# Designs tried in a protein design chat: VHH binders against WD repeat-containing protein 54 (Wdr54). Part 35

Target 1, 334 residues: WD repeat-containing protein 54 (Wdr54), of Mus musculus (Mouse) (q9r0d8)
Amino acid sequence: MFRRERSIPLRSSAAALSNNLSVLQLPARDLTHFGVVHGPSAQLLSAAPEGVPLAQRQLHVKEGAGVSPPLITQVHWCVLPFRVLLVLTSHRGIQMYESDGSVMVYWHALDSGDASSVQAMFARGIAASVHFICVGTCSGRVLVFDIPAKGPNIVLSEELAGHQTPITDIATERAQGQDGVADMVTADDSGVLCVWRSGPEFTLLTRIPGFGVPCPSVQLWQGIVAAGYGNGQVRLYDASTGALHVQISAHARTISALDLAPEVGKLLSAAEDTFVHIWKLNRNPESGSIEVEHCHGECISDTQVCGARFCDPLGSSFAVTGYDLAEILRFGTV
Key: E = the ipSAE of ESMFold2; O = the ipSAE of OpenDDE; V2 = 0.75 times the mean of E and O plus 0.25 times the DockQ between their complexes.

## First folded at step 22 (VHH; framework vhh_enristomig)

Design v2 (from u2 with Y98W; at its last look DockQ between E and O 0.87; V2 from the best seeds 0.75)
Fold by OpenDDE, look of step 22:
Structure v2 (fold): chain B 334 residues (1-334), chain A 119 residues (1-119)
Amino acid sequence: as target 1 above (334 residues)
Amino acid sequence: EVQLLESGGGEVQPGGSLRLSCAASGFTFSSYEMSWYRQAPGKQREWVSHIRSGGHTNYAESVKGRFTISRDNAKNTLYLQMSSLRAEDTAVYYCARWSDYWSLEMDVWGQGTLVTVKP
């Protein structure tokens, strides 16, 4: 059974954004880093297991001749085999930092290409795969950046075209070295899902049609696509065929975050309805059918949950952010 | 100059005990997190134990219950008490400093001390 633990205080509240929580675990040190965005700033926190803040840092998007600081849409630690980068997306572009946020190593400005389009540009959806970082854009494009082991020589290697509406989220799975396996899924505001295979060139494997409802959050696990929708549904798809296997009315409002504990196949779902749920995913090895079991439900009273992440590999603890909440809520099993 | 110097290594029989020391100099020892690492022949360096400035400790599963990390801030010294030693504990043991709570890497390492567990 999960219990509420000591919360981590924030200097400012969390913005009402989907997937508004990043977590980096440092097991050897028993530390956890948290990232939360609020307006033009990203708050970084290093905390002990007891919820005691040990360090904090605030990042701002500095670039642009604009009168007002750009709004940050997402912060995320991208863990690559050889490097960890902190990535910030905003209405102006994409910033990549060293893991501690001390040095910006790369900047990508979003260009509307059309001087006439007054449309606000933004990026969101961040994931890492192998030696790539993928970032979604408001145009539906996914930018693929090639990340070197060291230094600032980051290069935009590809732009993926699979979506016609703004990207909402990107999820990747560490490929266990099997050739031909899908290792990335992208989602957009129309609910379309694209399943990709990374490589020298990214290849679209499967396109799953939307049904007119946004998909704010998506996960990929062992050939299963888990998608959270604006209508509160969680859907599980076969990544290879695009077939719908499971549909759950998990929430009463839009899902704001999904997270996965990949070692145990637990799925965390959070929504604006104040609820956080943990699900167990299972694939029947004989039939190939996907199954899901409800494991835990938590109500965060009077809180529009906007971020939720597991804080350990076993899925025994998780953290939550909420709109206008100036703290990170923590839950753990006894 | 910032320096870490390990000592106390040697040969010990299985089931024996050994205490390693790491003398710190050139910095405010009490303010830093410290860790022990080890590297066995032909293997990668692995984390063994960690201690915060406040005394909170953590251990690798392989040494849990057998090893104890401690520190004496007055002496600027980090310790690793090893008990019930096994052949697989044979390695060069290193002490290392964490620069801050954001760093993902150690910024200062000792030269290491060899521990050999042999019948």
Scores: ipSAE 0.732, ipTM 0.883, lowest interface PAE 0.6, mean pLDDT 94
Fold by ESMFold2, look of step 22:
Parts: C-alpha cells; structure tokens; sequence
Structure v2 (fold): chain B 334 residues (1-334), chain A 119 residues (1-119)
C-alpha cells in the first residue's frame, strides 16, 4: 500500500504537458533526479526520500542572440552504456546536455517548413537504445542520433518513417539477448504504434494500427507494449506480433503518463481524471498470453496529472506532477 | 592533492569480523558523500555501501545487516565494519568520494585494501 509522503517544492508549476516528469534513479545513493518542464525552462532537482531537494538547478533552452527561447516539450535522462545525457525537446529542436544540465554538447534544429498559428514545429518523445538516442518529431519522423562514448561528435545517423502524425512518446528496453526481439516502441497522435529493433539500421518489426484516438504514452517491457490512450484505455500488445492481449478501461480521461518498474514488472498509469493506477504485468507460462493485475489506485485531488514516474527500480515509490501544482507529490510503500 | 587511503584489510575466517578504514586528505571530508565498493578477481566492481555527509546510510542487499558504514568527520576517516563474513565477500575494497549530488561517477578513489575470507 502506497501512502502520501513529503512533497518536493517547485520554483514554478509544471506545464500542462503529457509525460511532464522525468526521473533518473540513483538507488545506491538513495537519490532520485527529477526533471519538470515549465515554458522554456526545466527544473532539475536531486532529492532523497525525505523530500527536501538536496540540490537543484534550472536549465534554460539556449538560443541565439535576439531570439526568444522556445517552449520545451520534454526532458529526459538518456542512459547509454558509457554516458548519460540530459536531452530536451522543444518547438525548435533538440538539445543534449551533460547529465547535470550544466553543459550543452549537441543541438539539432528542426527545419521551419510549413507552420500555422495553431500547429507549430516541434520535437517530442525521447528514449535511448544501446548507443542511440531517438527523438520524435511533429511530422511523425523519428530522428536517430549515434552517440559516441565521449565527446560531442554526435551524428544524426537515421530518420525512421512509420508514422504520419506527431510522435507522442518513445520507449525502449534491453533486447534480453534474443535475436529479433523488439527494443523500442514509438507512438503518435493517431494511436499508431511502431515496434522496432535498434541497430546500425533500425528495423521496423511491427506496426499496430490506431483506432481513432491519440496514444500519449507508451512503455515496453519483456516483449509487452503498454499503451495509454486519449480515451483512458490501457492496451497491452505482444511486441513481436502486434496482437492485442488486454484492453483495460483504466481511466475516464486521457492518459498523460505511463511508467514501468522493470525489475518487478509494475506499470503505472496516470490520467487527466486525477487518478494514478499501478498494475502488475506478466505472461502466462502455459499460453504465453499477457496478463495484468491491478495493484493500487490513488486519487490526486485538485489537479490534472501531467507526469508520473516510479522513483526506484522496484516500484516502491512514485512521484506525480500536476497542472498548476507547484510541487512534486510523492507516494511510497510502507 | 586529494587522496583516499584504505587500510584494515586482511585474512579472516568465515563468520569473522573486520574493520576497514579510509583516511581522507586534501579536502573538507565532512562536506562529501562517500561509498565503499568491492571487486573480486575477474568480476566487475560492485557497490557495497553509501553514506551522506548528514549520516544517512544505504547498503547493497548482499551485505545488509552484516556491514555497517560510518564516518568520523573529526578524523577525516570513513569506516566499514564487516561482520559475519562469507567467502563471497573476498575482494579488494575501495573507498570513493562523490563530488556532488549531480555527479554520476565518483571523482576520487582509494588504492584498495584486500579482504580475504578463508575456509
């Protein structure tokens, strides 16, 4: 059973964006780094279980002289075999920083192309696979950056086609030593999912068609794709075949965050209906079918949830951000 | 010159106890978080224990309940009290410093001290 713990104060509120909470878990030190976006800046906090930030830093999107900074859409710590980069996406492109946010090591500007007063150019969706960082764009392309073990010689090595609407989220998983196993999933505003295997050339393994609603958040665990949709459904697909195994009416409104505690197979879903749910995923050893069990439900009163993440690999605690909420809420097991 | 110097390693019988020390010099020891790591022959270095400047501690599951990390800020010394030792605890033990909360790697390592648990 989870219980509410001491919150972490924010200098500003969290912006109303799906997936607006990033974490880097440091379990040996009993620390978690948090990242929360508001406008052209991200607040970075390092906090222990007692909740008071032990360190904090504000990261502003960098721009040339005379240009106002663009709005950030997402920040994410990309953990690679030999380095960790803090990556942000915005309405003008991608910036990559050392893990503490202090030094920018790379940037990629998106072309301005066609634009309208309502729809603008942007990047969104960030994940790392092996030594690659993958970032989604509003066109549905996914940019693949080849990241060297050290230094700034980052290269845009590939652009993936498979989506026709803006990318919403990207999630990755280690391949577990099996050939042909999916290690990345991408999602878009039409609800289409693409399942990939990373490599020198990324391979599209499976395309899962949408059904008329966006998919703001997605996760991949042991060959299971977990997708959270704009109608409040959580769906679990087999990554290798694309077959739908489980459909859950988990929330009454748009799912704004999914997260996974991979060591225990727990899935967190959070939505604009103010609820967070924890699910346990597994496969039936006889049939190979994906199964799910509900573990916990939490009402986050008086806010629309915009981000939610586990704070440790065992899923013993999680944190929540909400629209106009000037704190990160935390919940932990006894 | 920032330095860490481990001592107290040696041979012990299974079930025995040993106390490792790590003498720190060249920096304000009390301001820094410290960890112990160990490396058995042919294996990767693994985390053992951690202590913050304020005294909060954490342990790897394999040593929890048997090892105790502590610090004496007046003597600039980090300790690891090891009890109920097992053969799998045989390793070179290293102390290490974290430069700040944002760092993902320790910035200073000691030379190591060998602990051997004999049959």
Amino acid sequence: as target 1 above (334 residues)
Amino acid sequence: EVQLLESGGGEVQPGGSLRLSCAASGFTFSSYEMSWYRQAPGKQREWVSHIRSGGHTNYAESVKGRFTISRDNAKNTLYLQMSSLRAEDTAVYYCARWSDYWSLEMDVWGQGTLVTVKP
Scores: ipSAE 0.683, ipTM 0.866, lowest interface PAE 1.1, mean pLDDT 89
ESMFold2 (binder alone), look of step 22: mean pLDDT 86; pTM 0.865

Design v3 (from u2 with G54S; at its last look DockQ between E and O 0.86; V2 from the best seeds 0.75)
Fold by ESMFold2, look of step 22:
Structure v3 (fold): chain B 334 residues (1-334), chain A 119 residues (1-119)
Amino acid sequence: as target 1 above (334 residues)
Amino acid sequence: EVQLLESGGGEVQPGGSLRLSCAASGFTFSSYEMSWYRQAPGKQREWVSHIRSSGHTNYAESVKGRFTISRDNAKNTLYLQMSSLRAEDTAVYYCARYSDYWSLEMDVWGQGTLVTVKP
């Protein structure tokens, strides 16, 4: 059983964006970093498990003279084997910072090409795979950045095609050196999913067709793709084949966040219906069937959920952000 | 300038106890988070224990219940009390400092002290 713990104050409420809570877990130090987007800024907080905020920072999108500030769409800590970068997406493109947000090491502007467009450009969806950082765009292309062990010599190494609508989310899992192991899943506003293997060139393993409903949030765990949809469904697919194994009517409204506690195989789903649910995932070793069990339901009254994340790999606590809510809500096991 | 110096290593029998010390100089010791790490022969360095300026502690699972980290801010000294020692605890032990809460890496390391638990 989870119970409400003391909240962490925010200077500004979370923007009404899906996946609007990022967490960097620092288990050796028993610390957690939180990231929350509000307009042209991201709020970064460092907190102890006992709930004391230890430090905070604000990250602002840099702007030229006379230019209105662009809106941020997402902030995310990308953990690579040799460094951690804080990545920020916006209408202007992608900015990458050292993990504490103090120094920008790279930026990539989104361009319209030679034809005029009335639609706004933006980046959305951020994940790390091996030494790559992958970022989605409004066109459905996924940009792959090759990250050096040190310094600012980051390069755009690849652009992935597979989506025709804006990317909503990207999730990754570190490959263990096995052939055919899925490393990344990308999702879009049409509900299409693409499953990839990382490498010198990213390889499309399977494409899961949509069914006319956006997929705002995805997770990847031990060959299981968990997808949260605009109709409140959670679907579980085999990452290697794309086969649908489980369909759950998890929420009454759009799912705004999924997260995973990888050491215990627990999935968190959160939605605009004000609920957070915790599910236990397993794969039957004989049949290969994906199985699911409901573990916990939490009603967060009067909250349009924007983000929800586990604060530890065991899923012992989770945090929630909401639109027009000037705090991060926290829940932990007794 | 900023220095950390470990001491107290040596040989012990299985099940024995040993207390390591880490003398700090060149900085305001009481303001910093501190950790112990160890490196066994042929292995990579691994985290052992952590203590914040507030006194909050944390331990690796392999040492929890057997090791106790502590600090004496008046003496600028970090301690690691080790008990119920096992052969797998044989390693060079290092103390280390974080520069601030946002840093992900230790910025100052000691030279290490060898602990040998006899087979």
Scores: ipSAE 0.672, ipTM 0.874, lowest interface PAE 1.2, mean pLDDT 88
Fold by OpenDDE, look of step 22:
Structure v3 (fold): chain B 334 residues (1-334), chain A 119 residues (1-119)
Amino acid sequence: as target 1 above (334 residues)
Amino acid sequence: EVQLLESGGGEVQPGGSLRLSCAASGFTFSSYEMSWYRQAPGKQREWVSHIRSSGHTNYAESVKGRFTISRDNAKNTLYLQMSSLRAEDTAVYYCARYSDYWSLEMDVWGQGTLVTVKP
């Protein structure tokens, strides 16, 4: 059974954004880093297991020639085999930092190409795969950046075209070295899902049609696509065929975050309805059928949950952010 | 100059005990997280134990219950008490400092001290 633990205080509240929580675990040091966005700033926190803050840092998007500071849409630690980068997306572009946020190593400006389009540009959806960082854009394009082991020589290697509406989320799975296996999924505001295979060139494997409902959050696990939708549904798809296997009315409002504990196949779902749920995913090896079991439900009273992440590999603890909440809530099993 | 200097390594029989020391100089020792690492021949360096400035400790599963990390801030010294030593504990042991709570890497390393567990 999960119990509420000591919360981590924030200097400012969390913005009402989907997937508004990043977690970096440092098991050897018994530390956890947290990232939360609020307006033009990203709050970084290093905390002990007991919820005691040990360090804090605030990052701001550098003001270009514009009158108002750009709004940050997402912060995320991208863990690559050889490097960890902190990535910030905003209405102006994409910033990549050293893991501690001390040095910006790369900047990508979003260009509307059309001087005439008054449309606000933004990026969101961040994931890492192998030596790539993928970032979604409001145009539906996914930018693929090639990340070197060291230094600032980051290069935009590809732009993926699979979506016609703004990207909402990107999820990757560490490829166990099997050739031909899908290792990335992208989602958009129309609910369309694209399943990709990374490589020298990214290849679209499967396109799953939307049904007119946004998909704010998506996960990929062992050939299963888990998608959270604006209508509160969680859907599980076969990544290879695109077939719908499971549909759950998990929440009463839009899902704001999904997370996965990949070692145990647990799925965390959070929504604006104040609820966080943990599900167990299973794939029948004989039939190939996907199964899901409800494991835990938590109500965060009077809180529109906007971020939720597991804080350990076994899925025995998780953290939550909420709109206008100036703290990170923590839950753990006894 | 910031420096870490390990000592106390040597040969010991299986089941024996050994205490390693790491003398710190050139910085405020009490303010820093410290760790022990080890590297066996032909193997990658592995984390052994960690201690915060607060005294909170953590251990690798392979050494848990056998090794004890401690610190004496007055002496600017980090310790690793090893007991019930095994052949697989044979390695060069390194002490290392974390620069801060944000750093993912150690910024200062000692030269290492060799521990050999042989019958």
Scores: ipSAE 0.755, ipTM 0.894, lowest interface PAE 0.6, mean pLDDT 94
ESMFold2 (binder alone), look of step 22: mean pLDDT 85; pTM 0.862

Design v4 (from u2 with S103A; at its last read DockQ between E and O 0.93; V2 from the best seeds 0.81)
Fold by OpenDDE, fold request of step 25:
Structure v4 (fold): chain B 334 residues (1-334), chain A 119 residues (1-119)
Amino acid sequence: as target 1 above (334 residues)
Amino acid sequence: EVQLLESGGGEVQPGGSLRLSCAASGFTFSSYEMSWYRQAPGKQREWVSHIRSGGHTNYAESVKGRFTISRDNAKNTLYLQMSSLRAEDTAVYYCARYSDYWALEMDVWGQGTLVTVKP
């Protein structure tokens, strides 16, 4: 049974964004880093397991010639095998920092062919695969950046074209070295899902059609695509065939975040309806059928949940952010 | 100059105990997180134990219940009390510090001290 634990205070309230929570676990040190967006700034917090804040940092988007500070859309720690980078997306571009946010190592400006639409440009959806960082854009393109082991020599290597509407989320699965397996999924505002294989050249393996409902959050686990939609549905697809296996009316409002505990196959869903659910995913190795079991439900009163992530590999704890909430809520099993 | 110097290594029988020390100099020891690492012959360096400036401790599963990390800030010294030692604990033991809570890597290492567990 999950219990509410000590919350972590924020300097500012969380913005009404999907997937508005990043978590970096440091098990050896019993530290957890949190990233939350609140308008033109991102707040980074290092906390002890008890919810005690140990360090705090604030990041801002590089001020361009614009009258108003650009809004941040997402902050995320990208864990690569050889490096960790902090990535910040905004209405102006993409910023990559050293893991502590102290040094910006790369800047990518979003340019629109039409100068009049510059303010409408944004990036969102951040994931890492092998030595690449993938970032979604409002045009539906996914930018693939090649990340060196050291230094600032980051290069835009590819632009993936699979979507015609803005990217909402990107999820990756750490390839256990199996050749040919899908390791990335992208989602957009029309509900389209694309399944990719990373490599020197990214390959589109499967395109799953949308049904006219946005998909704000997506996850990939052992050939299963878990998609959360604006109508509150969680759908599980076979990543290889694109076939729908499970459809659940999980929430009454738009899902704002999905997260996985990949070691145990637990799925976390959060929505604007104030609920957070934990599900267990299962694939029958014999039949290939995908099954889901409800494990836990939590109601966060009067809170539109905008971010939710597991805080340990076993899925025994999770953290939540809410719109206009100036704290990170924490839950853990006894 | 910032320096860490390990001591206390030696030969011990299985089931025995040994206490390692790490003397810190050149920095405000009390403000830093400290860890012990070890490297066995032919193996990769592995994390053993961690202690925060406030005294919170953590241990690798392999040493949990047998090893105790502690610190004396007045003496600028980190300790590792090892008990119920096993052959697999044979390694060079290193102390190291984290520069701050945001650092993912240790920035200062000692030279190491050899611990040999043999009958």
Scores: ipSAE 0.848, ipTM 0.933, lowest interface PAE 0.5, mean pLDDT 94
Fold by ESMFold2, look of step 22:
Structure v4 (fold): chain B 334 residues (1-334), chain A 119 residues (1-119)
Amino acid sequence: as target 1 above (334 residues)
Amino acid sequence: EVQLLESGGGEVQPGGSLRLSCAASGFTFSSYEMSWYRQAPGKQREWVSHIRSGGHTNYAESVKGRFTISRDNAKNTLYLQMSSLRAEDTAVYYCARYSDYWALEMDVWGQGTLVTVKP
């Protein structure tokens, strides 16, 4: 069972965007970094058992004089085998920073229209796979950046096709080095999912058609695609075949976040219906069928949840952001 | 000049105890997170224990209950009390600091002190 812990104050609030909470878990130090976006700014905060926050920093993208600052869509710590980069997406493109946000090491501008345009380009969806960082775009293309072990020589190495509507989310899982094993899933506003194997050339393994609703959030765990939809459903698919195994009416409104605690196979879902639920994922060893069990429900009264993440690999704590909520809520097991 | 100097290593029988010290100079020791790491022959350096400026501690599972990290901010010294020593604890032990909460790697390392637990 989870118990409410001391909250982390925000300078303002979280923007009403899906997946608007990012974490970097530092378990050896018993420390967690949090990232939350609002408008043109990202707040970075640290929490530990003895104090919240222990540290805080505000990250702004740098702009020239007379240029409107871009609205940030996401911030995410991309953990690679040899470095960690803090990645921001916005209506102008992708910015990559050292892990503490202090130095921008790379900027990729999207092909942008006039500032007076009603429809603007944007990037959304950030994940790391092996030595690649993958970022979604509003066209449905996924940009693949090849990240060197050191230095700023980051290269756009590939552009993935498979979606015809804006990317909503990207999730990855460490591959075991086996060919044909899925290690990335991408989702879009039409509910289409694409399942990939990363490498020097990314391979599309499976395309799962939508069913008329967007898919704001997605996770990949041990060959299971977990997808959260705009109608409040969670669906579990086999990544290799695309077969739907489980459909859960988990929430009454749009699912705004999914997260995974991979060491224990726990899935977190959060939605605009003010609920966070935690699920246990398994495969039946005889049939190979994907199974799910509900473990915990938490009601965040009067709050539309916009972000939720586990704060440790064992899923013993999680944190929540909400629209117009001036704090990050934290919950831990006793 | 920022420096960390370990001492207190030596040879010990299984089940024995040692106390390692790390003398810090050239910086405000009380403001920094500190850790102990170790590197056994032929192995990668591994984390042992961590302590924050306020005294919060954490330990690797392999040493929990046997090792105690502590600090004396007045003497600018980090300690590692080791007990119930085993052969697998044989390693060069290093103290190290993080530059701040945002750093993901240690920025200053000591030269190390050798601990040998005889078979």
Scores: ipSAE 0.741, ipTM 0.891, lowest interface PAE 1.0, mean pLDDT 89
ESMFold2 (binder alone), look of step 22: mean pLDDT 86; pTM 0.874
OpenDDE, look of step 22: ipSAE 0.768; ipTM 0.897
ESMFold2, look of step 23: ipSAE 0.701; ipTM 0.875
ESMFold2 (binder alone), look of step 23: mean pLDDT 86; pTM 0.877
OpenDDE, look of step 23: ipSAE 0.748; ipTM 0.889
ESMFold2, fold request of step 25: ipSAE 0.659, 0.641, 0.658; ipTM 0.862, 0.839, 0.864
ESMFold2 (binder alone), fold request of step 25: mean pLDDT 86, 87, 87; pTM 0.876, 0.877, 0.878
OpenDDE, fold request of step 25: ipSAE 0.840, 0.842; ipTM 0.928, 0.929
ESMFold2, last read: ipSAE 0.676, 0.644, 0.700; ipTM 0.867, 0.858, 0.878
ESMFold2 (binder alone), last read: mean pLDDT 87, 86, 86; pTM 0.878, 0.873, 0.874
OpenDDE, last read: ipSAE 0.848, 0.841, 0.834; ipTM 0.932, 0.929, 0.923

Design v5 (from t6 with S35G; at its last look DockQ between E and O 0.86; V2 from the best seeds 0.72)
Fold by ESMFold2, look of step 22:
Structure v5 (fold): chain B 334 residues (1-334), chain A 119 residues (1-119)
Amino acid sequence: as target 1 above (334 residues)
Amino acid sequence: EVQLLESGGGEVQPGGSLRLSCAASGFTFSSYEIGWYRQAPGKQREWVSHIRSGGHTNYAESVKGRFTISRDNAKNTLYLQMSSLRAEDTAVYYCARYSDYWSLEMDVWGQGTLVTVKP
């Protein structure tokens, strides 16, 4: 079981956005970096499990001439084979920084469109696959950036079609030495999922149709797509076929975050119903059927959960952000 | 100039002990996280242990219970006490420094000291 640990104070509250928490796990150093979005800024914190923040920084989206700072939609540490970049998405577009947020190495402005009608432009959904960083847009296109081992020579190498509504989330998994296996999933506001194989040319392997509700958060683990929906359901699909194996009425309201502890196959779900649940994923070795077991439930009193992440690869601790909550809550195993 | 210099390597029989030292110069040693890494012939460099400026320690699973990291801030020296040595511990051992909590890579490395555990 998990127990509440000492919280990490924030300068202000967290934004009321799904997936508003990102972590970079540094288990060798017994250290975790946290990123939390609030309006036009991201708060970056470095903390050990037992203590107060050891370091803290603020990061703002670069302002254009004569315009107000845009609202940030997500912040994410993209771990690539040769480097780690901190990526911000906003209504201005995409900004990429060195891992500590101190130096911007690349930015990509979103096209404002040709139409004069009311039209929201934003980027949302950030993940790394091999040496690529993939970022979703409000049109449903996914932008693929080819990232060099060093320096700022980042190029937009591909735009992926498959979604007709804004991207909500992107998740990836290392192929673990298996070329050609599915290693990326994208989700949108209609609940459509696309499963991809990354490479010099990305391949759409599977398209899973929506059912009329958004999918704010998605994860990919050993050929299992875990999707969290606006109606509180968690669904588990086979990535190769798109077949629905498990449907769980996990939460009473919108799931705002999913996370995965890949070394132990544990899934975390968190929702506006104030609950965090931890599930164990498995496959039946004979049938190939996806199985799930409930491990833990945690009530975050009087808090609409907005972000939740495991703080280590074994899933021994997790952190939570919430609407109007001026701290990151932490929970660890005894 | 910021420098790290390892010493204390040598040959030892299985089950034996060695203590490695890392002398630091050119910076305020007590303010930095510093650690030990090792590289066996033909293999990639791997993490062994770290110690933060406040004294908190962590170890790789392969060395837990056998190795102890420590620091003497008055002498600007990092130590690695190695006990119950095995043939698999044969490697060049390096000390290295992080520039701050945000850094993901070491900014200063020592030259290394060879530890050989004879079968």
Scores: ipSAE 0.570, ipTM 0.802, lowest interface PAE 1.5, mean pLDDT 88
Fold by OpenDDE, look of step 22:
Structure v5 (fold): chain B 334 residues (1-334), chain A 119 residues (1-119)
Amino acid sequence: as target 1 above (334 residues)
Amino acid sequence: EVQLLESGGGEVQPGGSLRLSCAASGFTFSSYEIGWYRQAPGKQREWVSHIRSGGHTNYAESVKGRFTISRDNAKNTLYLQMSSLRAEDTAVYYCARYSDYWSLEMDVWGQGTLVTVKP
């Protein structure tokens, strides 16, 4: 059973964005870093397990002369085997920082191809795979950046075309060394899912059609695509075939965040309906069928949940952000 | 100059005890998180234990219940009390400092002290 623990105070409230919480676990040090977006600022917090804040930083997107500060759409720690980067997406572009946010190591401006189109540009959806960081754009393109072990020599290596609507989320799974396995999934505002295999060139393996409902959050686990939708449904797909295996009416409103505890196959879902749920995913080894079990439900009163992440590898604790909430809520098993 | 210097290593029989010390100089010792690492022959360096400035401690599972980390801020010294030592505890033990709570890596390391557990 989960209980509410001491919350971590924020200097400013969380913006009403999907997936508005990043968590970096440092288990050896019993520290957890949190990232939350509010307007033109990203709040970074280092906290002890008890919810005691130890350090706090604020990052801002640098403004060009005469332009209003761009809004940040997402902050995320990208953990690569050899490097950790903090990535910020905004209406201006993509910024990559050292893990502590102290130094910006890379900037990518979003070019409005058509000078005439006053259309607001933005990026969102951030994930890391092998030595790549993938970032989604409002055009439906996924930008693939090649990340060196050290230094600022980051290069845009590829642009993936699989979507026609804005990317909403990107999820990756660490390749367990099996060649040919899907290791990335992308989602968009139309609910389309694309399953990719990383490599020298990314390859589209499967396209899962949408059904006219946005998919704000997506996860990938052992060949299972978990997708959260605007209608409150969680759907589980086979990543290889694109077949729908499970459909759950998990929430009454749009799902704002999904997270996965990959070691135990637990899925965290959060939505604007104030609820957070934990599910157990399972693949039947004999039939190959995907199964899901409800494990826990938590109601966060009067809070539109906009971010939710597990805080440990076993999925025994999780943190939540809410719209206009100036704290990170914490829950742990007794 | 910022420096960490380990001492107290030596040979001990299985089941024995040993106390390691790490003397810190050149910085405000009390303000930093500091920890112990070890590297066995032919193995990668592994985390053993750490202690925060506030006194919070953590241990690797392999040493939990056997090792105790402590600090004396007045003496600028970190300690590792090792008990019930095992052959697998044989390693060079290092003390290291975290620069701050954001740092993912230790910024200062000692030279290490050798602990040998021999039957």
Scores: ipSAE 0.765, ipTM 0.899, lowest interface PAE 0.6, mean pLDDT 94
ESMFold2 (binder alone), look of step 22: mean pLDDT 85; pTM 0.853

